# Designs tried in a protein design chat: VH-VL binders against q960a1r229to459. Part 24

Target 1, 231 residues: q960a1r229to459
Amino acid sequence: LKGDRIELLLPKNIDQFKKFKKDRTVISSGLITRFVSTRNPKEFSQKWISTKYVKEFNEITVNKDSVVVGAALNIQKMADTLTSSLSINIGKEIDSFIQKFSSPQIANFATWTGAIISGAKSSLSVSDLLILFNVLDAKLTLLNNSGELTQVAIEEFAEKKLFATHTIVNAIFSRSLTGFLFCLKLGETSEQDSTNFNFAALVGNQVSRIFVGLGGQPKRLTSLEVHIDAL
Short names: E, the ipSAE of ESMFold2; O, the ipSAE of OpenDDE; V2, 0.75 times the mean of E and O plus 0.25 times the DockQ between their complexes.

## First folded at step 8 (VH-VL; framework fv_solitomab_arm2)

Design n1 (at its last look DockQ between E and O 0.65; V2 from the best seeds 0.00; counts 0 for: pae O 3.4 > 2)
Fold by OpenDDE, look of step 8:
Structure n1 (fold): chain C 231 residues (1-231), chain A 119 residues (1-119), chain B 106 residues (1-106)
Amino acid sequence: as target 1 above (231 residues)
Amino acid sequence: DVQLVQSGAEVKKPGASVKVSCKASGYTFTDYYMHWVRQAPGQGLEWIGYINPSRGYTDYADSVKGRFTITTDKSTSTAYMELSSLRSEDTATYYCARWGYNEYSFDYWGQGTTVTVSS
Amino acid sequence: DIVLTQSPATLSLSPGERATLSCRASQSVSYMNWYQQKPGKAPKRWIYDASNRATGVPARFSGSGSGTDYSLTINSLEAEDAATYYCQQYSTWPLTFGGGTKVEIK
């Protein structure tokens, strides 16, 4: 789509996406504002490219050892996929946590990618998905400006601020995790979409994973992990 | 003992709507996804869609998207599927089926509801 | 969508004989399930995750396979085994079923 103020390309596959993304701002379906700006939209004179119709960004693959979720999928679809594909002790907690995440409308229309990026981008943001990804030790498949695909841990993604130079293609979750997942979300109000504090702990795994969200990148509580694992 | 009990047979005209129910018992209703599968007369099985009863999220096959709506009533542990804009091609027996947690298969099925669409 | 092709469409055998039902996927799948359906009845889970017998399924039934090729075997057919068997994949959305193999007992 071409207009006087905005140019938006809608590639249908990753190859086309690679060709078109040069000098364009990548946007995801459902979270245009979050993806492009923190609060104020940038100038409309920007050229955009959308992941909305890119096949590879809209796929879900369930493997024996992993679950792969495309970047363009909404939060609820991602959550449902994980809930149905991971161990019950983990999956049920994911479902419960997502129910508290935001309104159903947001969960159904906003991409999980937007939530991850916004959480990683802003030091003030407390992203429930970001902490979930961390506690689950998720991996991201990233497309760089050179057209190469790389896989990185979510922690590295946030730490290195790879959202500035890379496009998320999908997330990969391990199905080998065991134990119990505990998630906590605290906001100003019980009905508010905003999160001031979140906590996630995976215990009963070979190695416990515990994270706290106070803003920006979740912090791993290694000392607590060691303590728990020693019990 | 897990049971899925569906509503009775329906006969409708093209363009009409019908709502089929599936009452679940013997398990925690919100812990399992409920799917719908249909079978045209003398044909195979076709996946139609599913709902997450805990959240209400749904997804549908392309063949029915925009016309079929899956809902649940948690208070009665009942799943519903409303079939709108019915076509002759929608004539089938419709099954609700529970997706087994950690088993990745339909472990329990309703007895089926036959919907006949005829002019 | 993943297309599952079952063969043969119909299998007519005598009691005691061995039956082999095939299910081929258009691409590699992670989970393959089999369901048994008798006329006028709802499908029943029969084999899940390629090789696991569901509760109540006789030992004469077995499932195997990986990737794109899966099979269900009945090592010694009994009259009660007469039914249509459907394979179903869980790897990518949407979920899909095979066309079914009708097993008839002579």
Scores: ipSAE 0.499, ipTM 0.828, lowest interface PAE 1.3, mean pLDDT 90
Fold by ESMFold2, look of step 8:
Structure n1 (fold): chain C 231 residues (1-231), chain A 119 residues (1-119), chain B 106 residues (1-106)
Amino acid sequence: as target 1 above (231 residues)
Amino acid sequence: DVQLVQSGAEVKKPGASVKVSCKASGYTFTDYYMHWVRQAPGQGLEWIGYINPSRGYTDYADSVKGRFTITTDKSTSTAYMELSSLRSEDTATYYCARWGYNEYSFDYWGQGTTVTVSS
Amino acid sequence: DIVLTQSPATLSLSPGERATLSCRASQSVSYMNWYQQKPGKAPKRWIYDASNRATGVPARFSGSGSGTDYSLTINSLEAEDAATYYCQQYSTWPLTFGGGTKVEIK
């Protein structure tokens, strides 16, 4: 404890967030994220900016073709939104899958953004939320260091390590997906020495999407997709 | 067929609490989200919250956070709302309503429970 | 929050006349639903997703609209149609309702 002042900004909308983000470490209410500006790399900042109260990071928008979930929402609220907004054969499986991999206490307080970033950073862990985002072909809206917004697929976010250079604003899920979603996980309650594994498949869609989680990023099973689509 | 049957009318004094039940039948209770909507006398409808009955997760309108609690009893297929520290402006008819998948609307409503708060 | 403004507040018409109820949203919405409520009764789902009639709703009812402007039309008004009709949006949280249009039969 040094008696130094620490400054925390609590912007109320994305325009305020962009304006005051410069040279500040971004703090998520579910996880504390340290971010420093590359403009002044020799000066360490004790100045932080929160996403918790930014209107756009807390919004949910349901369009005809998409549902948009703000970055500051907890895992359970995101899951309930998707369950309520997607077709029953997809939405109900999401609800069931979330029950299997996260306790209510964790899901009610942790942000989906924190879980996605943690999963995207890991080369060894199996992330249930990441595989769900992959099977649903999720897109992320990202804010770069210049204040510009871009959209990328979840695969690109992890592959290009965009968590290091961007702030997630929201996730976008297509409502045009059809067919049935099937999700499995093994080892959620396993002892320390068991191998964690998960699996997610969306079949009956125009192009099937099938993923397996064995450690690190989910692996797409394109040969199986081609086989299933040919039936 | 689906039915939502609510408990009877309540008359309360300011500062008291009220608990209203909504018993569901004709479907698997945990498969559908339950919402609560209220209507002050002579006024329109106001959404006030929901519960995911399989997880117990709730979320509420900002106007009632801190005083409004939704719970369930899975063994009796019953949702409950409880409103504490009652004020005269809480006088309303309270409805439970089920969220309909693929239709994205409230497909079944309870008959309503009138709560009157007066000195 | 999306504010839904219904007009007119009261619509008083004779049997057989055409009734048109308006619902305007403060911003564009993707899903607009309508509920019928008779005095002392719970609301009933009437129209969902702008134009789909719920089960048991007479064909004289139709819904239309997109973006910020939606309407409910009763082609040939009947005595049993006397009720208050509420619109409700599902595009942003929280879910919100219009103030209602009371339809009266002269």
Scores: ipSAE 0.556, ipTM 0.817, lowest interface PAE 2.6, mean pLDDT 84
ESMFold2 (binder alone), look of step 8: mean pLDDT 93; pTM 0.949
ESMFold2, look of step 9: ipSAE 0.539; ipTM 0.807
ESMFold2 (binder alone), look of step 9: mean pLDDT 93; pTM 0.948
OpenDDE, look of step 9: ipSAE 0.110; ipTM 0.711

Design n2 (at its last look DockQ between E and O 0.78; V2 from the best seeds 0.00; counts 0 for: pae E 3.9 > 2)
Fold by ESMFold2, look of step 8:
Structure n2 (fold): chain C 231 residues (1-231), chain A 119 residues (1-119), chain B 106 residues (1-106)
Amino acid sequence: as target 1 above (231 residues)
Amino acid sequence: DVQLVQSGAEVKKPGASVKVSCKASGYTFKDYYMHWVRQAPGQGLEWIGYINPSRGYTNYADSVKGRFTITTDKSTSTAYMELSSLRSEDTATYYCARWGYNEYSLDYWGQGTTVTVSS
Amino acid sequence: DIVLTQSPATLSLSPGERATLSCRASQSVSYMNWYQQKPGKAPKRWIYDASNRATGVPARFSGSGSGTDYSLTINSLEAEDAATYYCQQYSTWPFTFGGGTKVEIK
């Protein structure tokens, strides 16, 4: 029908983003959503701000002890970065696992932040990206509405529903993790089907990390970790 | 042992296309990312992009997006680079190079393919 | 993008002398690699992760550095070391290379 009336800001750096974010709906890379209203359409407006062109949200930094991936990166760029930057026993499993749960079209266009937020909000779905972040002990850098930056573990982000009050700036993955990563996805009969169950284990690290996904947030199997670490 | 063998030199006119092959042997092709790097005559090295051969995903330097296409054929362990709408400035030697895990560097290089674009 | 500035552009030294090649990054990097390229040949990985010699690289080669300043040293130059040496960073996509230092033997 009629076109929506929107104001879309396209900041180029995080300082501009902070300055103009207030009272605006944040959108990530991808298609801008659109809708129309039949009640007083001339007075209808939406104020949006995009992360797509913010320099800091598109950065990748490989440090000696960490890999930092900006919030506006698509899933495939994040996966390639992690695969190339972590030890072979972890990196190749990440590559294999991402391949099993994200279609080529989705991986090239969807942001990892969109997938993480979707997984963190859902009590019913089994998120493959979320379990991967949990097993890798990922941390998120978050920006609140007043421009303050904080860092939280991925578990805290979902547990405290920080997606409602914060904007993700980047994710941070440790490069000091050791051992072997094993990931399992079970769904319908095709590789690209929805996940009914997933499992991720990092063993041979100083402290093992083992998670299972049956719906909602991945559950850490701390009793199993203690048993495995005792061997 | 690991070996990357590229196709032979090409001489092209402006506006044409060229496709360079890089046949890998001595390792499991799908397990290693393949990068492409070019070197204009008398100049340094310029990174073009890479392909994840497991699924065919690519990433390109912003300076070359739109004209380069990197592909693979897993059944023949071969990576390809195609460059369209050739310009004289594309005259260069094009190298394929493999990503080395745990060493975070390009560990094996093809012998190079010289592409000459003449008017 | 991270700019790598190599200096000097050319080193002309006698056999047995110590050669030191510099690579300065426009911002801190965590992985600096070095490649050797002889005329008419493909580059070869020479030093990776600042200081590790690739297989077959003579012990007279050593790499060092961190942050923004990296170097490649040849402690007793031999005729076969005549080549161009490129540094390359892996800390920010895209990969970037330095402009090269050409080592010549007098």
Scores: ipSAE 0.405, ipTM 0.740, lowest interface PAE 3.9, mean pLDDT 84
Fold by OpenDDE, look of step 8:
Structure n2 (fold): chain C 231 residues (1-231), chain A 119 residues (1-119), chain B 106 residues (1-106)
Amino acid sequence: as target 1 above (231 residues)
Amino acid sequence: DVQLVQSGAEVKKPGASVKVSCKASGYTFKDYYMHWVRQAPGQGLEWIGYINPSRGYTNYADSVKGRFTITTDKSTSTAYMELSSLRSEDTATYYCARWGYNEYSLDYWGQGTTVTVSS
Amino acid sequence: DIVLTQSPATLSLSPGERATLSCRASQSVSYMNWYQQKPGKAPKRWIYDASNRATGVPARFSGSGSGTDYSLTINSLEAEDAATYYCQQYSTWPFTFGGGTKVEIK
């Protein structure tokens, strides 16, 4: 699509995406579109590329050991996939947590990628998805500017601010996690699609994972994990 | 004891609409996805779609997208599927089926609702 | 979409014989389920995750397979086993079913 102010490319596969990505800003596929580099475009006279029709970004794969969710999928689809594919104790909590995450419209029309990116780059907002990804020890498949794919932990993604240089292709969740998941959110801010505080704890797993969100990247509570695991 | 009980048979003309119900009992309704599967006379099974009752999120097969709508009433533990713009090829027995967590299969099925579309 | 091809379409055997039903996927799948359906009745979950018998399923039934090739075996057929068996994959959306194998008892 070529307009007076914007040029938008709509690749259909990752190979095309790689070719077109150079010198273009990646935008999410959701009706509520989010940008990789910025939440909102400052100027309209920009070149854009969308993940909306990229096959690889819209795929869901359920493996024996993992669940893979494409970056272009909406929050609810991602949540449903995890809920239906992880252990019931974990899955039910994910579903419950997502119900509390913003409005149904946001969940249905915004990509999970947008929420992750927004949360990772924001120092003030707390992303529920970001903390969820952390507690679940999610991995991201990233595409760099050179066209190479790499996998990184969600913590590394946020810490290194890889959203500035990489495009999320998908998320990978382990299906080996056991125990119980507890999630909490407080101080929802609808306008910002964020919360003031969130908490997530996976206990009864081989290693407990506990995170708190106070802004930006969630903080791991290692001392508490050690304490709980010693009980 | 988990049970899914569906509404009775329907006969409709092309272009008409019909709403089929599936009442669930014996489990926490909102905690389980409900799927719909249809079977044309003498044919195999075709997945149509599903709903997450907790939030109402749905997904549909391409063959019915835009025409079929799945909903739920949590207060009555009932799933619904509205079939609109009916076509002759929609003639089938429609089943609701519960998604079984941890077993990744449709573990309980309704008895089926036959929908006949004829001029 | 993943296409599941079941073979044979119809299997006619005598009581006591061994039946092997095949389900081949167009691409590798991680989860395969089998459902039994008798005429005029709703399908019943029969085998889940390739090899697990559902509650109430006789021990003479077994499932196996991986990747693209799955099978359901009835070790010694009984009259009550007459039904159509459908395979179904859960690996890639959307759900897809095989065309079914009709087992007839002579």
Scores: ipSAE 0.454, ipTM 0.813, lowest interface PAE 1.5, mean pLDDT 90
ESMFold2 (binder alone), look of step 8: mean pLDDT 92; pTM 0.936

Design n3 (at its last look DockQ between E and O 0.80; V2 from the best seeds 0.00; counts 0 for: pae E 7.6 > 2)
Fold by OpenDDE, look of step 8:
Structure n3 (fold): chain C 231 residues (1-231), chain A 119 residues (1-119), chain B 106 residues (1-106)
Amino acid sequence: as target 1 above (231 residues)
Amino acid sequence: DVQLVQSGAEVKKPGASVKVSCKASGYTFTDYYMHWVRQAPGQGLEWIGWINPSRGYTNYADSVKGRFTITTDKSTSTAYMELSSLRSEDTATYYCARWGYNEYSLDYWGQGTTVTVSS
Amino acid sequence: DIVLTQSPATLSLSPGERATLSCRASQSVSYMNWYQQKPGKAPKRWIYDASNRATGVPARFSGSGSGTDYSLTINSLEAEDAATYYCQQYSTWPLTFGGGTKVEIK
């Protein structure tokens, strides 16, 4: 789509995406796209490329050992996929946690990628999805500017600030996780998007995973993990 | 004992709407996804969609998107499917089916509701 | 969408014989389930995850397969086994079913 103020490309597959993404801002969320257009309909000029219709970014794959969720999918679809595909003790908690994440409206229109990137970018942001990804030891498939695909841990993604140079293609979750997941979300208000603190603990797994979110990248509580695992 | 009990047969005109119910019992209703599957007379099974009763999230087959709506009432442990803009090709027996956690299959089925669309 | 092709469409055999039902997927799938349906009745889960018998399913039933090729075998058919059997995949949305194999007992 070409307009006087905005030029938006809508590739249909990753190959087209690779070709078109040069010197363009990648947008992964229809909600974010709408937001930008709404605020600057007459003054804003930007060249964008969207992941919205890229086949590889919209796929859900359930394997024996993993669940893969495309980057263009909304929070709702991601959450439901995980809830239905992981062990019941983990999946139920994911469902419960996501219910508190944001309004249904946001969950239906915002990509999970947006929440991950936002949480990783801002030291002030507390991302419920980011802590969830960390506690579940999620992996991201990333596309770099050279057109190469790489897989990295979510912790590495945030630590190295790969969002600045890479595009998330999908997230990969292990289906081998066992035990119980506990998630906590606290905010200043009763609003769903007012998180100031979140906590996630996976216990009863081979190795416990415990994270706390106070802003930016969640912090792993290794000492607590060791203590729990020794019980 | 898990049971899914569906509402009775329906006869409708093209363009009309109908709402089918599926009452669940014997398990925690909100812990399991509920699917809907239909079967035209003498034909195979076609997946229609699912709902997460916990939050109300849904997913639909492309063939019914925009026309079919799946909902739940947690207080009565009942799943609903509203079929709107009915067409002759929607004539089928409609089944609700529970998604078995950790087994990734439809483990319990309702008895079916026959919807006939005819002029 | 993943297309599941079942063969044969109809299988007519005598009691005691061995029946083999095939389900072929248009692409590799991770989970394959089988359902038994008798006339006028709702489907019943029969085999899940390729090879696991559902509760109440006789031992003469077995499932196998991986990738794109799956099968359901009935060792020594009984009259009560007369039904249509559907395969169903869970790897990608949407869920899809095969066309079914009708097993008839002579």
Scores: ipSAE 0.034, ipTM 0.662, lowest interface PAE 4.9, mean pLDDT 88
Fold by ESMFold2, look of step 8:
Structure n3 (fold): chain C 231 residues (1-231), chain A 119 residues (1-119), chain B 106 residues (1-106)
Amino acid sequence: as target 1 above (231 residues)
Amino acid sequence: DVQLVQSGAEVKKPGASVKVSCKASGYTFTDYYMHWVRQAPGQGLEWIGWINPSRGYTNYADSVKGRFTITTDKSTSTAYMELSSLRSEDTATYYCARWGYNEYSLDYWGQGTTVTVSS
Amino acid sequence: DIVLTQSPATLSLSPGERATLSCRASQSVSYMNWYQQKPGKAPKRWIYDASNRATGVPARFSGSGSGTDYSLTINSLEAEDAATYYCQQYSTWPLTFGGGTKVEIK
């Protein structure tokens, strides 16, 4: 009853975000429509804080060794950054794979963090973006409640359910990746339907990475990796 | 053997629009982002934006947002740039240029299309 | 936006002399590229990633630098080197170019 009004804070940088985050529900601009349309008034958080205008969450940095993609970017901007910043064998496949699970409207609206968190929370659904992050050995920079930054592998983020206690600041992808990336999505239809099964392999890298999505977290196929690396 | 061939020079009046074409050959058109750059007479180079020819997504410089439209036709391997509500300061040579994946640079350039806006 | 400042604006030298063109970025950049443009012609990629010569670029051209300070050197000028040279950065969008250095042969 008390607190029916929604208070939305729009910090401009990470220092402001850290300062005001404590008792607020973090939102990305890509998720707000979904909350409103799927939640009744009693489920709405009364105090919100947005990542949309935080400078550090909107940054893209291409270094010699890494690509850093801020948490507030939409799926398409992330995809375009990766395809332009990684080798053609990897970038071309990322671009192709994004097309299989994301329409232009969704890709330009939804944040990659929303998709990652949704996939990491689910014990049954198969997430296309999550398997892509796993096969690329993505790292996440996380902000905890005390304002400290830490870096974790995408596997750890999901396994330890860090989405419950941390805010994603950015994703980090190695530019040292080599070889061929192959991604496959199988669903009920070819029109960006939900995925029943997906598969992602990076072969010819120093250590191959091969994952399968059967529901819940992508499963790494380490025995197959060892066999492939032996060839 | 990569080639980018642009459409011919245009003379326009203020308030009109212009559409410049850039036909690509010698590579797989949808594998590489296409950029547009302009150069006013006697001036330096100004980046306009890029397009992902696979999905048609674009990104534009803030200074030019709202009047430029970049598109592609995959069936003809052609990129287009359209500029509306022309002003005299839009007089420039307009170039298409391909983004080099591992070189992070504009590796091949079209010959340029001069657009003259005069009243 | 990352501002690139090129100096000098014009460099007039005799054949055989060494030319050094400077490009300073307003902040550290990951990639610095150079383009050659002759009057009436499109730019050509000349140097990429600071020091790599594009195909067909003579060995007398070399690039160097890192962070905010980059240079292009022509060890022994030839008449066909007369052109304007632009630096260009990539660390994020938008791409930005320097104002150019015009190299003239006396």
Scores: ipSAE 0.059, ipTM 0.627, lowest interface PAE 7.6, mean pLDDT 83
ESMFold2 (binder alone), look of step 8: mean pLDDT 94; pTM 0.955

